# VHH binders against Probable cysteine protease atg4 (atg4), part 25

Target 1, 320 residues: Probable cysteine protease atg4 (atg4), of Schizosaccharomyces pombe (q9p373)
Amino acid sequence: MELMARFLERYLHFAPTNTEPPGTLIWFLGHSYKIEDSQWPEKFLYDSFSLITITYRSGIEGLENMTSDTGWGCMIRSTQTLLANCLRICYPEKQLKEILALFADEPSAPFSIHQFVTMGKTLCDINPGQWFGPTTSCSCVARLSDQNPDVPLHVYVARNGNAIYRDQLSKVSFPVLLLIPTRLGIDSINESYYDQLLQVFEIRSFVGITGGRPRSAHYFYARQNQYFFYLDPHCTHFAHTTTQPASEETFHSATLRRVAIQDLDPCMIFGFLIRDEEEWHSFEANQKYFADIVQIFDSEPQPVETHDDFVLDENVEDHL
Short names: E, the ipSAE of ESMFold2; O, the ipSAE of OpenDDE; V2, 0.75 times the mean of E and O plus 0.25 times the DockQ between their complexes.

## First folded at step 12 (VHH; framework vhh_surovatamig_d1)

Design t4 (from c1 with S31Y S35T D59M Y111H; at its last look DockQ between E and O 0.03; V2 from the best seeds 0.00; counts 0 for: pae E 17.2 > 2, grease 25.4 > 24.2, placed apart)
Fold by ESMFold2, look of step 12:
Structure t4 (fold): chain B 320 residues (1-320), chain A 122 residues (1-122)
Amino acid sequence: as target 1 above (320 residues)
Amino acid sequence: EVQLVESGGGLVQPGGSLRLSCAASGFTFSYYAMTWVRQAPGKGLEWVATISGSGGSTMYVDSVKGRFTISRDNAKKSLYLQMNSLRAEDTAVYYCARGYEDWFGESLFDHRGQGTLVTVSS
């Protein structure tokens, strides 16, 4: 806290200025802060700068013939950022260094870039050094989390696009991280999603959005009106290992960054942390306010059985 | 000017139900978390429930969990409190408040209505 407070004071003048009047709310991971005196609320700044930010690294050993993820790893790093901050919520008793060790840049760390690259090849045939897409990132996180019993967290990745199935979720133990890879437009977010996207930040279980195009993925944690605050993985620091840990300061943002909704990439992963049945019931009762982003059904449809193969396809020739 | 007007209070027997309403005007309702607070005779203010701007997140004081339901209708700029299984200790003036939540879920507010009296007695 003293280190973060000193860091905040040193870099405060580099943050963008607030342009919204007193009384305007900032929605931060399902909680709100109010602008009181035209300046950013002190607690909002502390909480923003206390978030774990995992960025590109250099000097990485054991990553085949590569020593850095600069230029190709930003989706992995943004996904690591979402997961690290989620774990901090699940296990507040753990020291920061314990959480950061899980993301060390070495093969033995359960959420290392090494593990993501290996899992991406195994699950999705993504070669090392290639861009990780949202669905690959979600699948990797789910598998890697299942393999780490020391920090229990089940990751449920939406099925068939953005669908969550109650019968599948009822079979897993809490806490559960829901990851929903969703595309909200072609080149930019379609305006029909704007209200739903704003409302997602108000949901108590919301733990952030990871998303973007190749080489421009970010982690989004807060919004004020149609401005979205994010953590930027595109700075390169020296590798973090358990025997040669990187400076703690390299895991926190040095500035407050925001972007207007019109400039957001429509390719996103939505994260929601559900810690018990009461939180699940609250989440599902309120899903109607963002129904185009997350869909909930009782059970997954089974494949059609027939003596002849056929395909549900509007483009099939209709001469039959 | 921010205005909050509560209604729906009254006299009810223990075990009964009431639905409180709050009409909001003078601000963009959907941008603000909304809170119910109450004040029993001779007591200080007690936080009862908070709902996020979208209605997607709710919190309740332990003594009302399972009995009270906070809700909102952003199109009608209205806040509600459904109160079931009422007890004598629920007797209070209930206030609608425009809220502000910090990160740890504590509810704060900057405007409050005039209140509506709920009396639970036989």
Scores: ipSAE 0.000, ipTM 0.165, lowest interface PAE 17.2, mean pLDDT 81
Fold by OpenDDE, look of step 12:
Structure t4 (fold): chain B 320 residues (1-320), chain A 122 residues (1-122)
Amino acid sequence: as target 1 above (320 residues)
Amino acid sequence: EVQLVESGGGLVQPGGSLRLSCAASGFTFSYYAMTWVRQAPGKGLEWVATISGSGGSTMYVDSVKGRFTISRDNAKKSLYLQMNSLRAEDTAVYYCARGYEDWFGESLFDHRGQGTLVTVSS
């Protein structure tokens, strides 16, 4: 506890300067903080710190011929981060330790790096050690959720150009995580999507964005104007296992980081948590504000080949 | 042994002021964020305010913003809550706690005092 407290103090001390004017809002996973002065709202800082961040790990056993996911696992780790925080939102009564156990760096953990690697190979013929794209990551999460019914969260992945089909969703029990893999441009985000991208952070069911960096992936959880705050998975920690649990501090970001919308990569996963029918109606009603990011139809018109084309090229990952 | 002892509670009229104190012992006080929580009759525990270990950061529940001030003296190992413009709805047992509440609503308190009663009544 002392270690975590000290870690938090350090985090707060080294936060960057808030450059935005007073009166602006920070949107944090569908909630807002009012900026009253030139400083960060303290609650925003504490809340940002409290988010789970799942980073690269070393000393991993049973991961094919590898012992670390450093250099290739950023999309997987960021996706794990989204899912972990989603679960915390959905089930606040569950202990942090219990949630983290689902993502342990051991083969038996339902959402382990091992399971992702195996599923990536099975579903998309991605070899161990290769980078995941958004579509592949979503497919893996969905399948891993399906094979683990004890995890009380259904996953629905948008298809056919970011489409949600009502007839398919009606067959799924709440709560359901909607994952929307999308590309909002070629090299950068097309400006035509800027307003919609900003708007998704204001949606109550919003649980974050995965991806969004050139040739890498982060977890984006908040925005202020055109700045997006993110958790960075590119720090390597020792593996977290049932028998050798990692320190809690390794699951929290030590720094506050943001990036401008112009510098975002257009390949992203949007996550929305729907916990009941009322929340679905609310989501549907608000879909008009981001209609080019998420489409809603009654039924799937024709089988369209799901292109897992969002495999990240083998590029040099940012090394710390 | 970690100990937290609250004091300063009592009966006050609406619009009045009260200052609560918490004496801490048994741990490195300056390392820990400290929190005030309260429990009104028939209601659950409610977060009120938190202050960082150094005292450089503070946060408040919306209903007390502008009225309550949390502070600490690390040399004296003491936590304070200055309560101004008190309202009937502020009536509760107030507890000093080591730790903070995260964004998910999880109470990260590992120790809490016995509490001190604040009654706001005409």
Scores: ipSAE 0.429, ipTM 0.749, lowest interface PAE 1.0, mean pLDDT 90
ESMFold2 (binder alone), look of step 12: mean pLDDT 85; pTM 0.867

Design t5 (from c1 with T28D S31Y Y111H; at its last look DockQ between E and O 0.01; V2 from the best seeds 0.00; counts 0 for: pae O 6.7 > 2, grease 25.5 > 24.2, placed apart)
Fold by OpenDDE, look of step 12:
Structure t5 (fold): chain B 320 residues (1-320), chain A 122 residues (1-122)
Amino acid sequence: as target 1 above (320 residues)
Amino acid sequence: EVQLVESGGGLVQPGGSLRLSCAASGFDFSYYAMSWVRQAPGKGLEWVATISGSGGSTDYVDSVKGRFTISRDNAKKSLYLQMNSLRAEDTAVYYCARGYEDWFGESLFDHRGQGTLVTVSS
């Protein structure tokens, strides 16, 4: 606890300067912070720090012929990050250790890198060590969730043009994580989507975006104006296992990072957590504000084959 | 594209002073903490100093405390390292880096310049 406190203190001391004008809002997973001056709201900083970030890991056992996911696992890790924070939001009474255990770097953990690799191969014929795309990642999460009914979260993946079908969703019990893999442009986000992209951060059920960087994946959790804050998975830490748990600080970002909307990669996964019927109605009512990102229909008109045509290249964080 | 260009390196006698500069471009300079790191011959990369985006906070490796001063001019997008009372052990290539080293000593740099050589010798 003391170490974390010191870590946080240092984090805060060396946080970047808030360059946006006073009076602006920071949207943080559907919540807002008011900027009163040129400084960061303290609560925003604390909340940002408190988010779970699941990064590359080394010393992994039982991962085929690999011992690390460094260089290929960023989409998986960012997806894990989204899921972990979703679970944290959904079940605030659960201990952090318990949530992290679900993502342990061991084969038996339900959402381990091992399970993702195995599922990627099974569902999409992705070889171990290859990069995941958004659709593949979503499919893996959904299937892994189905295989682990003890994890109290269902996953629904949008299909066929970012569509949610009511008849399919009605068959799923709450709480449900909606994952919407989408591409909002070719090389960059089309400006026609800017307003909608900004709007999703204001949605109460919003639990973040995975992807969004050129040739790499991050977890985006907040925005201020046209700047998006993200967690970066590209730092490698030692594996976290049941027998050898990693330090808690390795699951927190020590850096506040942002990117301008113009610099975002258009390939992204949007996550929304629906915990009950009321929240669904609220989500549906607000869907009009981001209708090009998420579509809602009564039923699927035709069988749709999902393909993950997008492969992200891994970036090396250490440019030193 | 993020660019960092160091300058000001050279030969100096022990006890002397030198001021390094780094010109930054391609990003919102004032938004980011900046650091100096160095690599001595035959040694690994070592963190030297960090300054917050606003310049209000600084941190130093113990061996340079009281001798080195990190500063920045956000209007000029420039980072500086004033080095006083230089020692032979300070001989290294000095790099400007975007980011900082965390409390646990983990390097959190995402960009680094080409470096400038500082040689302290009698």
Scores: ipSAE 0.019, ipTM 0.297, lowest interface PAE 6.7, mean pLDDT 89
Fold by ESMFold2, look of step 12:
Structure t5 (fold): chain B 320 residues (1-320), chain A 122 residues (1-122)
Amino acid sequence: as target 1 above (320 residues)
Amino acid sequence: EVQLVESGGGLVQPGGSLRLSCAASGFDFSYYAMSWVRQAPGKGLEWVATISGSGGSTDYVDSVKGRFTISRDNAKKSLYLQMNSLRAEDTAVYYCARGYEDWFGESLFDHRGQGTLVTVSS
């Protein structure tokens, strides 16, 4: 059998100068690297460049009267990026091309932009070409995942803002992707969240943050002090389809990008991947370090029930 | 700077043997798994064989099992591929490659040499 080799040197390009002193830790999806000198650790660069980056595409067919998502699709693409990297973690035996096929720019691909657009209209009344906010993105991912794809992943979207309910999670088998859409401020992140935001990157199950404003959404995967590294979807490549697959290079960034915490948009989706009971218990034990971002309760408060007597009020109006 | 320099390629008849060498420099050789990767004319890259950093574990693509032997000498920072019972389909440029396991556990290669040509023909 043929084994396709991939040389990582294709993904190495210019990186920004490290401005933080030696001895500073970088936290990458719950793991750390120590800076020895002014140079970036080789392992950090390779791990960063190995992440799937899904960006704008052009030449898309079957997207109504549009052929590109340039200018409006960046939240969708950043959400696809988070999901694709989660699926790679869940299914390490699958080849990269198998994962990328799930995100092909065609209606039949389960996590295509076509499916996001259709679901956004269906669930949230978002017209094609309109901005996808964090709430819309979470709803779409959960629904698309609940459809019976060939690659199972259970998605739990936080309830009542940022709440996770144990009794609801007990009904779902692993692996589970927790998505917490939240707003950490008005125009920028409130400083009261800074420490908790930094702590989130240290959590083993952390798989990234998708967030931003229209035309400015990104996927954040690492931090160094109060600097956050991200993958940028605002580059347009030709569409990826089953019959004309895009070059693999268009799904990787070879440039480190970072932003200071003061410049982060407060609209975010936090992602945590829980693959088994041990990972759940670890996540639960560490939740106290970001308790204002994620809340865990035993059961959801009961809504106001409609009694049979109240239903009969409608039947009373059926008089002849 | 990581450097990998292959040698030992050449013309050989079917059934013949060649021994490829790779000289490594610029990194701690014994800490890295090393591989041979080949590219036949007009074809994509094909993984051939891998040896662990210690030399205690080896693996081969099915088409070369029993014919090729990968080995290393960590003191000399050298990687070898003994190629026996060569066939026409073994014709390719052979690259010495340094192994890397990415964040997802995928086995990748982060550096390779310029390659050495092996031609098997009568």
Scores: ipSAE 0.171, ipTM 0.590, lowest interface PAE 4.7, mean pLDDT 84
ESMFold2 (binder alone), look of step 12: mean pLDDT 84; pTM 0.851

Design t6 (from c1 with S31D S57Y Y111H; at its last look DockQ between E and O 0.02; V2 from the best seeds 0.00; counts 0 for: pae E 4.5 > 2, grease 24.3 > 24.2, placed apart)
Fold by ESMFold2, look of step 12:
Structure t6 (fold): chain B 320 residues (1-320), chain A 122 residues (1-122)
Amino acid sequence: as target 1 above (320 residues)
Amino acid sequence: EVQLVESGGGLVQPGGSLRLSCAASGFTFSDYAMSWVRQAPGKGLEWVATISGSGGYTDYVDSVKGRFTISRDNAKKSLYLQMNSLRAEDTAVYYCARGYEDWFGESLFDHRGQGTLVTVSS
């Protein structure tokens, strides 16, 4: 029996049922599933368990004096999760093991924790083992992606806060991953953002949200009403390397985890994958439904410098 | 408010039998898998058995298979553990818990009772 089928069977036997009325929708990365009874839709469970989940690892070599990222790496792992699932969408012909190799826990892997730590120090002066925040995560992903020509993906990080500029985007080739770091409140999400946050999950280009506090970052991929489903990176497994690959099951969740919108941390990175011009136009047409989360402009404002040519007029008065 | 109240513990000789009960309230009992977990003196918690919400599926830790039987009565909102052929190693505080262990063996319990003591000694 396939691994996902085994996870599905145990979950259906023992997990709590879905109590929402028939006809209620679950939104999963821009797709929907309808509730037909008191059970979870089996396809939704299968798709949820099939997402790549990258978690803390132990037994890591070549990470200076550290052998694990337990306790400090969850933003990195959640960002790796978003990126891995994005790459599966971009390159469906690649086998799972090929995608996972890009995230191996070794210095030579282009999206390894080693590469994130090195890039975080280089770009943002974050010492190894320190908390890896959303801004650092976005900058690192962009640079690491530029350095990996074997699996091309252009990463555009929002400018001047949450702004995307059309003239800058027109200069890069598809596929493009848009990363928008946005803070939606002080301690919790401000209620004025609730509707926009819900709308984001209905967008076809949506590839997830990475967000949270230090030691409490997650990857969010689905919602039902005001409940959000997430993948949890805080479980520790043995390191995944080219010579000793980790078991496939350690890259998947075997249960649904959800949180109410009131309990979400307001610090978030929104991910949108744009694979061609038609997807860009669709994203652009729908952006009005979450306009406070991401802003789109034609061009970045440039300083304008006004010069007045002052000619010193010498007063000559006719004294006739 | 979810409440779970265990009963039926006591002193029993090796080879004897004991039946534990758990009265549940504050939730739709039949919607949830229920488990027994135990804690021996000086040890951590050990999962013992789980039964599905319908009662149609059960699972047990290897050390109690063939000796313990988990069951439920959804009309009475009650969970049971029939413990036969008891051994000294079964001595523990037994807790009624709402939830189950996932495929990896991770414990997903969100509520637990106060426990009932089972002592197996001569």
Scores: ipSAE 0.214, ipTM 0.713, lowest interface PAE 4.5, mean pLDDT 87
Fold by OpenDDE, look of step 12:
Structure t6 (fold): chain B 320 residues (1-320), chain A 122 residues (1-122)
Amino acid sequence: as target 1 above (320 residues)
Amino acid sequence: EVQLVESGGGLVQPGGSLRLSCAASGFTFSDYAMSWVRQAPGKGLEWVATISGSGGYTDYVDSVKGRFTISRDNAKKSLYLQMNSLRAEDTAVYYCARGYEDWFGESLFDHRGQGTLVTVSS
């Protein structure tokens, strides 16, 4: 609660200037805030603070020959961030502590950095300490979810670029997290995708974007016009374990950060949470607004090899 | 030591109004979001309303929207809940709490008062 005591002061100190005119909307994971003046809506700030941010950690035990994921774990941490917030959205009755336990920095935690590293090696032959790409990250989440049936969330990863197949999805029980690894350009996002990228934030089932930074990964959760707000995993905290739990404050960001669409990296993971058949129909109906980001087909025509075409260079650290 | 002391509860008829007060001490009042929560007989604790430290942000549970108003006086270190158009369903012990309900609906309260009873009955 100490962080809360300085909450607004910190946000105001580190937040960018709200340069957008009154009357604009901030889209926050499918919800919207109306901007009434030149200031940031306090509700938006409180809600942003409420989000889980899983950052780099040090003092990690049992992680091969490493004790920290600093410098290489940003895609994993951002993916964990997406998954953690997805779980909170899906199961609001679950306590924060329970959710965070799933991501503890110990081998036994189902979505630990340990499990990601192990799974990355198993599925994609990525050595410990190497960077994850979007496809690898998605595959790891899906497999880890499959290995932990007690986690009440199924994960479906788009294949063949960005395709969802109805016949495959019909075999999966709700709730299901759709992960769509995609590349929307070469060096930057192609302008042809701008409208679709903006539109996904307006989708009710939207649960965020992972990636989106050059040679690094963030979690993007909101937008105002062409500005995207994100959580940054590049701050290192002490490991969170069952026996030595980290402070809850280390899982929250009191810094508001945004980036312009022109400065986004085109490699991203889109997440959508589908909780029932009605939500699926709604998602399908709205898919036309972002059809180049997500494609829906009845069945997979031919097996296509999944390629992890994108590796992030985490050597570039954002210095706070 | 953090202290929260509620007052203003009582018996009121349906459609009536009541104003609750909470006196805070032991901390920098303006630095904290404050909330009202309530517990009806035989039910669990329910979040009712939140106000930010500055007072610039307020939020309410749907069932009280348009009827209840949360406010604060930081100079007096006081929290208020104006309750209008009271219903039988509003009968509960009302507590002043330091903290807020987050975007996910989780209650983040680290201190709560002893409560004040509000009874709405004909």
Scores: ipSAE 0.590, ipTM 0.809, lowest interface PAE 0.8, mean pLDDT 90
ESMFold2 (binder alone), look of step 12: mean pLDDT 83; pTM 0.849

## First folded at step 13 (VHH)

Design v1 (from p6 with S31R; framework vhh_surovatamig_d1; at its last look DockQ between E and O 0.01; V2 from the best seeds 0.00; counts 0 for: pae E 13.0 > 2, placed apart)
Fold by ESMFold2, look of step 13:
Structure v1 (fold): chain B 320 residues (1-320), chain A 122 residues (1-122)
Amino acid sequence: as target 1 above (320 residues)
Amino acid sequence: EVQLVESGGGLVQPGGSLRLSCAASGFTFSRYAMTWVRQAPGKGLEWVATISGSGGSTMYVDSVKGRFTISRDNAKKSLYLQMNSLRAEDTAVYYCARGYEDWFGEFLSDYRGQGTLVTVSS
């Protein structure tokens, strides 16, 4: 209680009034809290404000002709936020500063904005300073994780839209971060997805959603009925480097923010962290509750049997 | 700069006792809960005990209840772990940590010392 009370006093500057009745559950990354009165549960506030949040930075060096990602980097920052919180789960022995160093605003940091920008150009031909979309973010995370063998977290990005293939996953060691970039509507989320979206937050392996449109991407970590709680990257702080680290406060939200489901952008990346075989089986067993968001198959379909009419060389006697 | 320095580890026989100490500096000690975690050879980190900032609330992992006592002296910025009735299974590096529980109920530290080795063997 003293730690929670002191933490809340330091970090709680604004929270909306709870409008949902006692008995309502809050689902926070597959964990639930029960509302007992009109107040937010202290544990929910503590957990919300303990999440790592990575925001825009200024004074960045080595980022071509730019010194800030303000206005264009929010998808990158929201994706970094999802990844940082996943890595904290995977490396409980590491201190917070060790995790944050992986996301330093310098070229040598494995998950820096520099690395995302370079990888976005390499993989997706995204020029520095252009909007960094969800599909690009997923591809970058997967490649950056592969390039850094000192980070034992394998990233599997859904194939053919939202599909996960068992035979491909069998080749990857746990822990695995599943990233499913998908679009649940045109301008807003189609109502046919509402129930499935709510169910996703109840899944034990769920580690959040990054999503949005240009200049409006966020990281979503909890829901209460059709309200979704999120971390906002649209605040600019001075760059974080290993030699000049930013203040710890710049990596935590001091405000509880939420949005109604009707106002969510349909462009999303769903994240699920699978740490062992039991968690995989649990994820599989629950997939039916969100089957239109992620699909699981045994093997990736192969092209239909057709004759390929073009070959480079034929093995015939007269070509020798 | 936050610093946590453990001491008091060593070799003891089964059934023996040790008292671990942790000297804290660089932060307002009485305002933070403090925790002991341990890492046995070839194993991951295990939460052992937590004490509130005032010292009025303590929690222990089941395997050490009744044998270990966590305490603190806020005037001296010191955290202690009295370990009695030691068993071979208690052999580990013990770390003093400042931290909090995550939303999964797992202990996470934002700062941890370098540890002190406790070996329990004949």
Scores: ipSAE 0.000, ipTM 0.209, lowest interface PAE 13.0, mean pLDDT 82
Fold by OpenDDE, look of step 13:
Parts: sequence; C-alpha cells; structure tokens
Structure v1 (fold): chain B 320 residues (1-320), chain A 122 residues (1-122)
Amino acid sequence: as target 1 above (320 residues)
Amino acid sequence: EVQLVESGGGLVQPGGSLRLSCAASGFTFSRYAMTWVRQAPGKGLEWVATISGSGGSTMYVDSVKGRFTISRDNAKKSLYLQMNSLRAEDTAVYYCARGYEDWFGEFLSDYRGQGTLVTVSS
C-alpha cells in the first residue's frame, strides 16, 4: 500500500472530530482550506502529512557521551522542523533527500543535532543534553547558517525583543528567514494577542511557530479558529545519516494533532520567509495586523554611552 | 535614545518595605515587557520579576513571590517594584531592564539601567 494511502486511512480513522461548523477556514502556512462538511479536507490532510517532521533519534554516533536526544532535544528538533519546511517552501525543486541531508544525525551535517549541541555550548553555555530555549535555538540557527554559506538561506533573528530592523535586513541577500522569539503572556497567552496570533497564520510568508510547552516543544503549522495544528517531535526513530539513511516515512507525521489557543505556552518562535523585496513589502504592509507580535524599525537604537561626565563642578568655591 | 533610570534604593531593616521606580524614555514603553533584575554582591544577575507591556500579566522568581509586586504606569512610562517583608538575601543592586525571561531562564533584554542599591541590614 502506498504511503499516502496508509496515511489517509490512518488520518481518517484517528483524526480528531472536526467540531467546527461548515464554512470555517483552515489556515495552513498562509494558505486556506474551506471546510465544506464535517470532514477534514483531503488536501489539508495530504499537505499536513507532506510536511517534514524531524523527531527524536536514537543510535546517534559522535554525540559526546549520548546516543539519543530523547527527552531533551524537542526544541532543537522542532526548530529543525521549522527550518526544513522553510527550505522546502523556498526551494520546491530540491529533493527531500537533499534537504534532509542538512539535518542528518552526523557531526558534519550543517544543522545536525551535533552542531546544535556544540553551538549551544559555545554561544550560550548550554551543556550537552540540556533543553534549549527559544533564544538559544534561534541563535544557533543563525550562527550555523552563517557558518554554512552554501546553504541558500539567510537567517535573521530578532535579538531585541520582537523587533526587526530594516537597516540590518538591507545588508543581507534574499531569501531571508525571520525568526522572532517572543512571549505573549506569562502562564498563558494573553487574550489581547489572540486576534494577532490568529492573523499570523494568514500571512503568506508565515512558515510556522515553534513552541508549545516548557520542555515540550512542537511545530505549529495550521489553525482552524482557535485550534492550532502541530507536529510532535517526541517520537524516537533511528538516526538518519548519509551512510545509513532513515526511512522517509520517519520524517512524516501520520497523526493529526491540535491544541486550543488557551492551552498554548506563551513563549514562541515565529518564522517568516522573505524571498524578495516584493515579499518584504507585503510583509511590512501586513505587519499592522500583528504589530504586537512583530515590530519593525529603521535602525537599532544605540546604547546610551553613559558618558560619566562626572563634571566635578569644582566651582563649589566655599565662600566661606 | 533609550534610557532607563532606577530610583528608590536605600538602606532598610529586615521586614521593612521599599518601592523602586524606573523612568523610561526613548521608546514606546507600552509595547515592551519590562523586567527587574538584581545582582547581589559576588553573585550574577538574577531575574526578579517581569510585567507584560499592557501590565496584564506578571511573573516572579519564587523567592520573592508574595512579597514583591511589579507594576507599571504606561502613561508615565514608569516601572515599579514594591518590595515588602525584605530580607537580608534581598540585598542587591536592582536594575530595570527592557525585556523578559523565557521559560528556560534565558533573558531577552536590550537595555538596562544603571541600577539602584538596596541594602537590607539590621
């Protein structure tokens, strides 16, 4: 049986019930599907399955004293998932194998778990086997991208909150992946951000969200009303290497999963792919719809050099 | 130019109270989460409290929960930290910072003030 047929059968059998009324839209990375009946659109299911899912792996060699990232690697794997799908969107002509090679579970792969672990230690003093945070993950991706100029994607990370600076972007060539680590609440997402969060999924350049729960990161790729669909990295498969490639099936999710907006952790990474100047202009024009999630400025403010001009006003002449 | 200026620090007895203030300028204050951090003598920076841009959400380090209250006045572009039931271990330079700490303890901040010293001593 063809992989797709098995997938559809599984989805049809195990997918959650679509409780939303007919006519509701599903937004999928900037595209929409119309719900005509109580069933999931087949195209939506197909597209969901077609996404690259990078999960935990075992039997990894060269990862210090570890052989698996099970239990700690979820943020890294979800970030890899975001990046992999971004690359697929950016370069649809590239073969899946070529993209997956970048994420191979071997030290030499540019975006391997090995590289993330090494970079995490170097940049943020994260010890091997510890969970990555959103900021660390973004920093690692940016640095790893810089170290691998042959990867045809620049990565821009918002380092000052959720701010993007035009002058910094002007210095990089397209295509550019924007990564915006942000927090939209403390324990849960503040309701004031709900509309903007929903709107982000309608943006053409949107390539997903990495988040979910502390120490349990997911990749969010679609929404229907206040439900968010996600890929789960917490299934362990055998390592994927150049010499021993993993089955392609291990890079796809055959389960449709969703979570309500109220149950999301407010700490998230937003990803947007900008492929040319026109797309940038479009992004800027639409930024007003999610202005509290992403801010755009001309230039980064300069730190106020506190000139300790301790002007010792020596002129307190004690006219005594 | 972004500026953060702390005030209100001083000497206080154990069990006493102190209110810190931070005056912000040079940016849209309401659009940023604000944070108090502190540095005790010989220790590194410690996150204390964060408040969302709107002021609707607050978060505290466990050691100050129930004793400290972070608040803000967006019209006045001011951040506050009400500190009650102060302890010797609260002695530190307190800094106002633009930003927040994520769920893994990574601090996202681009500006921090010069700090104000709080000394809790009998």
Scores: ipSAE 0.028, ipTM 0.374, lowest interface PAE 4.2, mean pLDDT 88
ESMFold2 (binder alone), look of step 13: mean pLDDT 83; pTM 0.841

